# VH-VL binders against Nonsense-mediated mRNA decay protein 2 (upf2): the designs that were tried, part 6

Target 1, 242 residues: Nonsense-mediated mRNA decay protein 2 (upf2), of Schizosaccharomyces pombe (o13824r41to282)
Amino acid sequence: LKKNTAFMKRCKSSLTSENYDSFIKEIKTLSLKKFIPEITAAIVEGMMKCKATKDILSSVKIVWALNLRFSTAFTGPMLANLYCALYPNPGYSLCHESYFELKQNENEVSEKDRSSHLLKVRPLLRFLIEFWLNGVVGTPEDFVSYLPSTDSNDKKFRKPWFEEQNLKKPLVVLLFNDLMDTRFGFLLLPVLTSLVRTFSCELFTTEDFEDKETLELVNRLNPVVWRTYLRKSLNSYVDKLE

## First folded at step 1 (VH-VL)

Design r03 (framework fv_romlusevimab)
Fold by ESMFold2-Fast, scan of step 1:
Structure r03 (fold): chain C 242 residues (1-242), chain A 118 residues (1-118), chain B 108 residues (1-108)
Amino acid sequence: as target 1 above (242 residues)
Amino acid sequence: QVQLVQSGSELKKPGASVKVSCKASGYTFTNYAMNWVRQAPGQGLEWMGWINTDTGNPTYAQGFTGRFVFSLDTSVSTASLQISSLKAEDTAVYYCARGYDFEYFDYWGQGTTVTVSS
Amino acid sequence: SYVLTQPPSVSVAPGKTARITCGGNNIGSESVHWYQQKPGQAPVLVIYYDSDRPSGIPERFSGSNSGNTATLTISGVEAGDEADYYCQVWDSGSDHLVFGGGTKLTVL
């Protein structure tokens, strides 16, 4: 009981590369099945605190170990919790926290508010893309049934990501549509720039990859039709930025 | 079940102040924006603005700055509209309405009638 | 500012189809939402995002939006449908929420 509580606390507060070996041993040995809901919430909270690339990559491996042991019983609810952490106000874009473009009121987002938002969403966005690349998630269809809904009878809660036409789209297509949503300015530009630089080939390249295994993975996860679409969307975004 | 319950009708003299409250229940208050909409007698709906229930930041439509103040008490899931220096033109039914920020309104309060007369 | 134009009134016989229009420049590129307001009552959302119905709204209510006109369609009209109907758009260009002037539906 005590060990399970300590494990959850470490998921929440100590999701670092230094603790990797400890996490892996405990995932293999502890009786965690009864605590999956608490673990999914704790690990997403821990993800929000990961700043260094080494800690993010270590945490991806920890999530993969939990996936190997518990399969969709863990990854479904975890992805749902991650989505809810990324979109605390459902039905809006990733820039929904931005009020700095409501001009008639002189409504401006402070530097503290902007920095706080970037600190939270940057690691979550990186994790979501890493999970997508590692096959933990492909499309919104993979986790829509695990979403907690306060208005379970209200269909609008899940727009636009979970509308019929979007359920089978690669997750990154929907994610980058929200990142490139200019209705609230360019709040997430630093995050977008970082992600584009890190994942440019997987997201935007219409050419063949040097490694056959990488080509097969990318074609499966993000077919050329969507890579072409994202490239055009990025060009439009850059034009608006200029 | 989602409910927005507003305070009772008010009869005020010009120059007075009024505070209309809107108590939310049946959902997590901070997950949805609260909007204010006015309807003068025999007229259509007029959007006044919204307040972010998580941050407390208000946004006012043109014509509703200065005398109009949106506020929150998140401990009791209540949004409030205060109108100072009341004028005859402020006579209207005032509605609170729950929105996805400012996109559209899925639930409305029953309305509070504010009458300004001498 | 962006302007939404509705006819002031529409009359329809019971059991027939009522069509209420909402005109706006390039409104087909915007998302249109519709509210029903019965006398002495608060408005009720009947259509959101052009054509979707909230839980509890009967199938005879439908919506469309293309070009410069959005339309709320009520088939098999009942006496209980008498109300004022308002279209609404969030104008991303001006960051303003805009209501149409309202249409009074009379069932005769």
Scores: ipSAE 0.000, ipTM 0.394, lowest interface PAE 19.1, mean pLDDT 80

Design r04 (framework fv_romlusevimab)
Fold by ESMFold2-Fast, scan of step 1:
Structure r04 (fold): chain C 242 residues (1-242), chain A 120 residues (1-120), chain B 108 residues (1-108)
Amino acid sequence: as target 1 above (242 residues)
Amino acid sequence: QVQLVQSGSELKKPGASVKVSCKASGYTFTSYGMNWVRQAPGQGLEWMGWINTNTGEPTYAQGFTGRFVFSLDTSVSTASLQISSLKAEDTAVYYCARDLYYSEYAFDIWGQGTTVTVSS
Amino acid sequence: SYVLTQPPSVSVAPGKTARITCGGNNIGSKSVHWYQQKPGQAPVLVIYYDTDRPSGIPERFSGSNSGNTATLTISGVEAGDEADYYCQVWDSSTDYVVFGGGTKLTVL
């Protein structure tokens, strides 16, 4: 019990590359099955605190280890928690000022709230894209059943991602539709710029690759039809910036 | 169940004003943008602009500034279009249409249309 | 200033395939939506994002978009498909929605 409690605390506060070996040992040795719900919440909280690339990539490997050990018991609920952290107000796009407004009929957002929002959104978006590229998640269908009940008194509207027509679409395509929604300004431009730089080959390149192995890998990760769609969306977004 | 219901037809004289309403039901009103599209007799569709149902901020297409006003009453899930100083060329069917915030203006649900006739 | 060009009319025999084009400069870089409008009725979205069908739209409706031309294809045409069809894009540079002039489909 004590070791399991300490493990959950480290998931919340210490998802760093320096602790990677320790996490992997604990995932192999601890009796974690009874605590998976708490672990899914704790690790998402830890993800929000991962800023450096080395810590993010280390955490992706830790999630992969948990996925290998616990599979469906961990991955679906973890993705649902990640989605809820990314979309605390799921009726709104990430670019909408009201995305992080949680109070009824209140639309005014402070600079402190904007700064806090950007700090949380950056790592969560990076993790979601990394998980999509590595096959941890494919479509909204993979985790819709793990989302909070809509029967409660505090029923939150779910995103259009979870409507029948969108359930089987690539999650990253739906995500970038949110990111590139210019109807509400350019709140996430710095985040989008960073993501485009990081994932240009996998998400946005439609040209022939000189290396056949690279072409085969990229086509396997994200087929040309969706890379074409995403490049088209990016070109549209850039055109608006002039 | 998801529907947009518009107010009835209007016959007005030049110089008068008219207010067309569009009542939404079956969905969360503030989760979708509300657009206005008009169609003059025998002509095609013309986009007039939209209103952000969450913030209340309107955006007007070129040619629809000044005399045209988009507004909301969120307590009754209703969007309204007001046209002041009516002219004969304002004669048209006016449609409200919703779109998804993340979409590139795909209008999946339309009101039935309100005919506004400006004569004599 | 962005302009979408549609043929004013297209005629097709029942059971055959109708193709309605929508021309625009580099339209392949934009997302094209298609609407069906029957006399006295509001438009109905039949294709969105170039290729996708809303629920309830028959699979004989399909779309494509590349280069300077987007196309709405209706296979196995039925008398009930007689209508005006409009293409639509969002011009990101102006933040304006643009409709084509419409195509009257006649099933003879």
Scores: ipSAE 0.000, ipTM 0.413, lowest interface PAE 16.7, mean pLDDT 81

Design r06 (framework fv_romlusevimab)
Fold by ESMFold2-Fast, scan of step 1:
Order: structure tokens, then sequence, then C-alpha cells
Structure r06 (fold): chain C 242 residues (1-242), chain A 120 residues (1-120), chain B 108 residues (1-108)
């Protein structure tokens, strides 16, 4: 009906913190089961439009509510669509000249092109990290079956999305490995700096916390083995800057 | 069009040094890694390593550390390989080759090769 | 360190099909690329990503890769196909490029 159509329109165009309460109420009360594929597409489109931290965090909570109600019918396809917004094909690297893929690759990167790439990449990475910290996604195995087929004759989709050894690795570890890829420069340093600042405790702190409650929370979100790995990777990246 | 043009052949005495250059054109030099591949007479292709054209950081394969130095002159889109303390076993054709990292890990464009002969 | 094994030589009559193998542990899980090198010339990419042809490479060149063996197949072999052929992979564990030892194709 009209209420369901209006809900989908708001997912696509108005995924803002101001609308949080109405979204939560509607997720709990509307008959949405018939429209899950459309809602999945609409909410990913809405998430791609979120730039402010308040809107991103609000959207994370809205996605969590949809995850609680619809589980695998919503979450796998949603993660696949979101991942494809960040990585349009297998073998894509955020740190390579592939940022020119939406343009011709004949010109040098302008500061405007760099800024637009940073503006796109930052919120998408933030969403994936938030979803990982909240248990919406753990590893690529959770959504790889929903990604476009790599059996295509199209050269962009011939390679697998993930090598076998990476299917069970934490998604956030794989994302930071790509962000810290310095083979072609330091293009994403501002994004990396922003994410390190935002998630320093959850992702990069290996020191003991004096408050046992804080230590327990941090260990639940990201165990010390991956925090140690990420800290060492960050230290290596910083050493290359010098 | 993409081109990699290497310097001319060299004939050197043992103990001398040689510098092989590879000038790139037709693409953004700093966006693609430059690799060095060696081929001794009658032998196969041997990967030596690569250099990050944006940062200048070299990576050397086992057996090519010490006497071998990869360098860049970004002002003229040129990568260079310097071999010091030349030995007879360094006699080979040296190729530069570009890697397109995004869509594959293969060498899509090669220089014509530079023959280095080390003899007394 | 990862190793690729090729036969040192393959002989084929004109017009027949040549098959050049590239052996490696679980090579089917890696992308294999093939290069043709004629005497006195630089290598030329003839197959990438197991089976794709660059622009300008004839349809008679094809590739496959499964299990422990990748194969370059040249159908309707011509005298001009005489060359050394090299397979190559990216070894993600070591972050190194690995070449096979090369196979000399003789057309006679």
Amino acid sequence: as target 1 above (242 residues)
Amino acid sequence: QVQLVQSGSELKKPGASVKVSCKASGYTFTSYAMNWVRQAPGQGLEWMGWINTNTGDPTYAQGFTGRFVFSLDTSVSTASLQISSLKAEDTAVYYCARVFDYEGYYFDYWGQGTTVTVSS
Amino acid sequence: SYVLTQPPSVSVAPGKTARITCGGNNIGSKYVHWYQQKPGQAPVLVIYDDSDRPSGIPERFSGSNSGNTATLTISGVEAGDEADYYCQVWDSSSEHYVFGGGTKLTVL
C-alpha cells in the first residue's frame, strides 16, 4: 500500500537522524515482508547519501532494526550492495588509479577529484566498520554469495571477490589492508587518519585499560589479536611516511 | 600510446657499474609500478623486483639485494636500474615492465630490453 | 616460495594443436598469464587471467587453468608461432611475481 511506498521513498531519500524515531516505529509496525528486495536497494541508496556522523550512526541503528526483524533476507543482500558501492568489481583497490574508473584515465588526479573520492569512500568505510563492530557482518563469507557472479565473461567480474584464505578473515582487517596499501602512494591518508581517530580504542589500542568494564567492552567488540595486527599494520604504514 | 623505451646496450669490465634507464610515456607514470625482469643468455625470465613510482620505495626479489638499486627520476618519467661491482653472471638482457595492478597482476607493457655484457 | 614448472620444449606440425603446460601447487586457485617471446624480442602478453586475450591476439590462442595445471593451447599452429612461452602468476603469500622456466615451441 501507500504507507509501504512512502517508507521505501524515505529509505532512499531521507535516511537522516531527524527521521530515526519514525523509521523505527515503521519497521516494527508496517507489513514490509513483501518488499524486502526493494527496501534493501532503497536503504543502501540512502546510506550512500549519508555524510554527517549523526546521520551515519542513525542509519546504523535503522539497519540494525531491519537486521533484527528480517535477518538473512535483508542483511546479506544489503551488505553485498553496500560493498559493491565501495568496490565496484573484483580486484578493485581504493589506493589505485581505479578512482578514475568513473572518468577517463587520461588526466592527472586533481584536488577536486581526490576530495570527491574521499567524500565517497569515508562514509562507506565507516558503515562497514560500524556494522562489523555491531555484529551485522563478521567476514566476507557472510555476504559473498550475494555479490555479482564472477563466472561472467565481463573482465571486471572474472576474478573472485575474495581469495579462499580471506573468506573467514574479519572484514575490517581486509578493508584496512587495502587502505594501508602504499604500493601506489598515500592517497587515502586522510581517510585512514579519520578512521584511526574515530575507532582508536576499538581497532588500534593494545594497552591494558585501567577500567575493567571498558576493557571487557573493547575485547567484545574487537579481540586483542586483531587489535595487535591492526596496530602493527598502522605502525608500518606510519614508518613508510617517514 | 603507452611506450617504455630503454637505454642502449652496454659492454663493461668486471667490477664496473652500469645504469640502465627506462623512459615511460603515454600514461601517468606515478600511477603504475615499474618492474625489472632479467634474462641471462639462453635462460628464462627472472623477476628482480619493482619500484613504487609514487613513493620511490623499491622491493627486491631474493638474490637481487645489495649490488642492485632501483631508482626514479619522476621529472622525466624514467625508472633506472643500477648494478654495481659487475660480475660475468650479470650478463643478461634487462627489461622494464609495467604492472596494471587493479585488473590483474600481469605485465601489460614491456621495454625493448637492454643488453648488458660483462667480459674481461 | 612458489614454483612453476614448464616442459623445456614442445614440437608440433604446422596446422596442428600445441599444448604447453604450467604446473604449480593448486595453480587453479591463481590467475595464470602467458607471454610469447620471439628471438631477440621482448616478451608479449598473449593470455591473461587464465583465458583472456589482449587485443590483437588471434583466437587460436586459448588458455585454461584447473587443479595443479594451467595450459596454453595454440590451434592451427603457424611457423610464426615459434617462440619461447612463459607462464606467470602473482603469489599473494610472498607478494612476488613468479615465472615458469619457459617452453620452446618448435613448428616442423
Scores: ipSAE 0.000, ipTM 0.423, lowest interface PAE 14.1, mean pLDDT 82

Design r07 (framework fv_romlusevimab)
Fold by ESMFold2-Fast, scan of step 1:
Structure r07 (fold): chain C 242 residues (1-242), chain A 119 residues (1-119), chain B 108 residues (1-108)
Amino acid sequence: as target 1 above (242 residues)
Amino acid sequence: QVQLVQSGSELKKPGASVKVSCKASGYTFTDYGMNWVRQAPGQGLEWMGWINTYTGEPTYAQGFTGRFVFSLDTSVSTASLQISSLKAEDTAVYYCARSRYLGYAFDIWGQGTTVTVSS
Amino acid sequence: SYVLTQPPSVSVAPGKTARITCGGNNIGSKSVHWYQQKPGQAPVLVIYYDSERPSGIPERFSGSNSGNTATLTISGVEAGDEADYYCQVWDSDSDHVVFGGGTKLTVL
């Protein structure tokens, strides 16, 4: 019991590469089944605190280990929690001004509060893309049944990705459509630049690769039809900057 | 069951005003923006602009400033187009069509409202 | 202003393949959507983002987009496909949606 509680606390505060080996050992040995709902929430909270690439990549491997051991009991609820953390204000694009309301009217929200909130959301964007590339999630259909059925007014408006026409679309295509929404200026340009730099090969390269092995791997991760779509979306976004 | 239902045909005199309504059902109204598209008799589709249904902020295409006003009544999931100081050249079928954002496909269209401006 | 050019009309025999083009400067860098409009009816989305089909649209409808030309291809054309077809893009310079002039498809 004590070890299970300690594991949960470390999911919230210590998702670091230094702790990778102890996490893997505990996932294999501890009786975590009764605590999966708490672990899914704890891991998403811990993800918000991951900044370094090494910590993000080790955390992806930890999530993969939990997926291998607990399957849909963990992965679906975890993705639902991640989605809700990304879209706390219903119906809004990530680029929309109202995304930053933080439970107060905008006149009372400080610049520091907005910056702090965005800082927590940035790692979640990278985790979602990493999970998609590693096969943890493909489409909104994979976790729609795990979304909270709360009678909260806010949660009723989070559903654009989960409309019938979008359920089978690649999750990162839906995500980048939101990230590249320029109606409100270029608020997320630094975030978008970082993501494009990190995932240029996997998400935005449409030309054939010189190395046959690399081409085969990239085609398995993200077929050319979606790389073409994402490249065109990026080109449109860049055209607006010029 | 996602549907956009527009108000009925209008016959107006030059100088009058008209208001075309577009009622949404089967989805959360504020999750999608609303576009207005005009089609003059025997002519092609012409984009007039769009309105953000969550914020109420309109964006007008060049040529549709001044006399054209986009508005919302979110309590009844309705978008409206008002045309003031009507001219014969305003004779057209007016369509509403939803899209998530500008540049996205218009997946659901209203049936169209014919506005005829005579003499 | 960005301009999309479509042929005014295309004629095709039943069962054959119709190709409707949409010309635009470097249109291959833009996402093209296609709409079908039958007389007296509202337009219907038939292809979005160059080549994707909405639910309910037959696989006979396909799209491509490269260089300066986007193409809507309708294979095994049926009498019911007779309609006006419009291409659409978003122009980043003006932040405006642009439609082509439309192509009337006649099934001989």
Scores: ipSAE 0.000, ipTM 0.417, lowest interface PAE 16.9, mean pLDDT 81

Design r09 (framework fv_romlusevimab)
Fold by ESMFold2-Fast, scan of step 1:
Structure r09 (fold): chain C 242 residues (1-242), chain A 121 residues (1-121), chain B 108 residues (1-108)
Amino acid sequence: as target 1 above (242 residues)
Amino acid sequence: QVQLVQSGSELKKPGASVKVSCKASGYTFTTYAMNWVRQAPGQGLEWMGWINTNTGNPTYAQGFTGRFVFSLDTSVSTASLQISSLKAEDTAVYYCATELYDFWSGPFDYWGQGTTVTVSS
Amino acid sequence: SYVLTQPPSVSVAPGKTARITCGGNNIGTKSVHWYQQKPGQAPVLVIYEDSDRPSGIPERFSGSNSGNTATLTISGVEAGDEADYYCQVWDYSSDHPVFGGGTKLTVL
């Protein structure tokens, strides 16, 4: 028990590349089955604290190891927790001013509120895209059954990604449609810029790659039909900036 | 091998314009952003902004809007920086730099050799 | 705006160890990169992601980053190590890189 409690604490506070070997050994040796719900919450909390690329990539591998050992018992609930961390306010777009729930009748988001929001959202978005590229998640239907049943009218959960028409769409297409929503301005432009820069090849490039091996790898990760769709969406977004 | 080759030194009068070029080789030019970094005589490194080599869309750091223009010629894998209405304070070495490490918070892993722009009468 | 603080100068005797610091609020939560710049030359990446070395950089160059201070350590210092050294992080809020003011390493 003490070892399992220590493991969960490390998931929350020490998701670092230096601890990778330790995590992999513990995933193979500890009796974690009873604590999967706590582990899914703990690891998402740890994801929000990851800033360095090396720690993010290490954490993706740790999640993959948990996926291989526990499969649907871990992966679905983890993705549901990640979604809820990214969308804590039901029905609101990441770009909507109501996401910040300002109570001072202010027409502008403060620098502190914007900074806090960007710091939290940035690693979660990066993890979601990494999980999609690595096959941990494909579509919203992969984890819709694990979302909390909010039958409370006070916590009206709109679930726009989980409407029938969207359940089979690639998760990153739905994510970028939300990020590129210009109805409320360009609030997440710094995050979008960073993601486009990091994943240009895998998500937004439609030109033939000079290296055939690279083209085959990219086509396997994300087929040209969705790269074309995302490229057109990005071009539209950029045109609206001017 | 990855290489960024910049155009030669420029000596200009105040009010003139200058265009600094940076030719990339050894990687797929349109897959990675190109950054511009300036260094005034005896001073540190100052990031000016970046250009999306796929879309051609530039992003400028505060203080580098207006007179500074980033552009591309993808047919020759070249990024360019144009400075109009040159002032004495524009005297600096201008570097292009790329982020081929391609990670969230990665380094500037490849740099051009630098182009010295001197503005004097 | 996020600020990185470096000492302007560090002096070290040949064969000894030089330590160049980079101070920043909670810098230990950020990835720190280090560049070496010799007079008249472009910067060269010597350490990335706090402690990793690019191919071609000698093992005597190492890095660490914790709390409010990142450190570039050069053991067995050689005359050829005389240069300006810059630390750099990304400001996650603005998605802009931040450079330190630079440290001139003098070997004497």
Scores: ipSAE 0.000, ipTM 0.417, lowest interface PAE 15.7, mean pLDDT 81

Design r10 (framework fv_romlusevimab)
Fold by ESMFold2-Fast, scan of step 1:
Structure r10 (fold): chain C 242 residues (1-242), chain A 119 residues (1-119), chain B 108 residues (1-108)
Amino acid sequence: as target 1 above (242 residues)
Amino acid sequence: QVQLVQSGSELKKPGASVKVSCKASGYSFTDYAMNWVRQAPGQGLEWMGWINTNTGNPTYAQGFTGRFVFSLDTSVSTASLQISSLKAEDTAVYYCARDMEYFDAFDIWGQGTTVTVSS
Amino acid sequence: SYVLTQPPSVSVAPGKTARITCGGNNIGRKSVHWYQQKPGQAPVLVIYYDSDRPSGIPERFSGSNSGNTATLTISGVEAGDEADYYCQVYDSSSDHYVFGGGTKLTVL
């Protein structure tokens, strides 16, 4: 019990590469089954604090270990909690300025608000893309049932999280379509550029990658160019469910 | 350019110690894990373990605990492998290899250091 | 404890297609990487993440991975492809990297 409580506390506060070995040992040895709902919330809270690539990748491996041990109770709720941290209001793009006004009750989006949003969004997007690449998530259907109800009397939730047609689409395609939606400009271009650089080998067929080429690809990206890779990742994910 | 350069070959007597170094250049040393891989004469590749270059924490494969020590000197972007109480069975080429973050593949390898243990 | 099984050798005529298999329990759930090693040289990564090629690796090299078998395929084999080939996975549950025993490709 004491060790289980300490484990959950470390999920919230100490999801760092320094603690990776300890986490993996504890996931293998501790009796955590009764605490999976609490661990689900705790690990997302910890993931929101990860900024360095080493800590993000360590956390991805920790989540993968939890997925292997506790898949039926852990993965869907964890993904839903992570998605809600990235999208606090259904129906609004990450690039839409109304997102800031709705959250911060401001008439103008300040540079401080934009900077704060950028700092928060970048790690969360990286986690969702990492989980998609390694098969932890394929489509919104994997976690939509765990998202907060949009049919409640809470006026914040006036729209469904996903339109029916999007439930079976690859999550990464939906995320990139949102980031590239020209109706909202390029508010998050630094995030797009960073993600493209980070995942260039996985997302693009270009063998040689330079800053100028990366920006050109970002500005003209069509999700269909990832079709072969997307199919591979979805097939891998389906096989893992068997 | 991204590269790993290892120290030169070593000829040691049984019971001696040896230290193999691996100097990294062309990338941020602490952003990539460093792996050690051994290859005995005429044998396949054998993973020995890895070291977290940011924390210095090593992980050893079964069979490589005790006599084998992974260490770092981040000021000169160098990882080192020390083998104590050398045995004839330690005769091998030792490679350092960089962990490719997103795929756990080893994308950059050192040229190898031959360690020969003989009397 | 995770084990990768490769055939010890494969022979192929020039211009034909070589297929080198890597067997593992539910290996399709893991990302498989392939290395080429020529005598006296360090290994070179030729395929990562089941089927992706690093810059500089010819299109003749391709990979697949499903169920219990991953395969490295080399089409239009050339004399220069003669080498030992190793598959590799990372087993996250044990935090261990695992190599197959290696396959010697001989070009007739």
Scores: ipSAE 0.000, ipTM 0.410, lowest interface PAE 16.7, mean pLDDT 76

Design r11 (framework fv_romlusevimab)
Fold by ESMFold2-Fast, scan of step 1:
Structure r11 (fold): chain C 242 residues (1-242), chain A 122 residues (1-122), chain B 108 residues (1-108)
Amino acid sequence: as target 1 above (242 residues)
Amino acid sequence: QVQLVQSGSELKKPGASVKVSCKASGYTFTSYAMNWVRQAPGQGLEWMGWINTETGNPTYAQGFTGRFVFSLDTSVSTASLQISSLKAEDTAVYYCARGGYDSLEYWYFDLWGQGTTVTVSS
Amino acid sequence: SYVLTQPPSVSVAPGKTARITCGGNNIGSKSVHWYQQKPGQAPVLVIYDDSDRPSGIPERFSGSNSGNTATLTISGVEAGDEADYYCQVWDSSSYHVVFGGGTKLTVL
């Protein structure tokens, strides 16, 4: 218990490249299966605090290790927590009420709170793209079951907006589309500019591979079709704001 | 030395009250919840509930409300169990045991008191 | 409420392997802990979080937990292992600690 509690605390506060070796050792040796819900929340909180590229890349490897050990049992809840953390206003989230208190007076966010939230969201969006490029992130089908689903008349919970046909689309595409459709999207402009700069080669390089087998492999690891969609959507969004 | 030391055995008449004490030493008292477990003669272990050592708030299992009171004296790292209006069925060995973190929803007991025998005799 | 079922007794010859089961609905999704209790003594934690051993507990003691059954395994059984063994879980839905009924291990 003490070791598991310490592990979770380090997930929240110490997702750094210096701690990589100790994290990998503990993922291999500690009995973590029963603590996955707490670990998924702690990891997402820790991701919000990662700023340096070396720490972000180290954390991607730690998430990969957890994914290898626990598969969708970890990745699903982690992606659900990440999705919820992207929204500053509880009234617009898809998260369980226990993560966010739904209050009418909270539908307006102060400038200070928006700036603080943007600081946290910037690393999360970069993690989402890194997970996508490394094949960790799939489609909403993998995490929708971990989002709270209550009776349609429950005003305290927002039902998932994903329609059945949208569950097959890459999560990163749906998230960017959803964020850009809201007024919250305007707060992400500095993050979007930074992401475009960082991932210009990955986002703006399109190759039509002649070999079908190679194209299918690339689409599993690096979905070229969805890169084109994301690139098109980002360009349209930036152009609209200018 | 990390240990839990309980008060001595008690022989009581029906209707009387008894107070069992459990003194912790060798660790930070407020870092663990304190639990109470009883064992009737020839029977298994039965969890009675716990007390939050940071807040002093007790939580009782079904069947242990009313006559049973968990309390703390943090100045001397001691937890206590008081049983009022004693009945013959209260005859048992009562153990204190440290364990649990509310936020993790997981409980195990790595340190136990030696037990206090309470006998209710007519 | 959640219920844990243990066999009342298990007999094993010295040097052989004893297996004590703990049955519960979907117990594989819970953390199972095991205690050893000798006559007149307080219980001693021998396994926590399904399979971890506290310091001082011999490597002969091991645990597993999957599906509807958790198992405490004692290899190379010694006369000193004769005791009552209890499994225990935390039931998060009821916020309660649940103990099994106990298994008397006899070494013959």
Scores: ipSAE 0.000, ipTM 0.395, lowest interface PAE 20.0, mean pLDDT 73

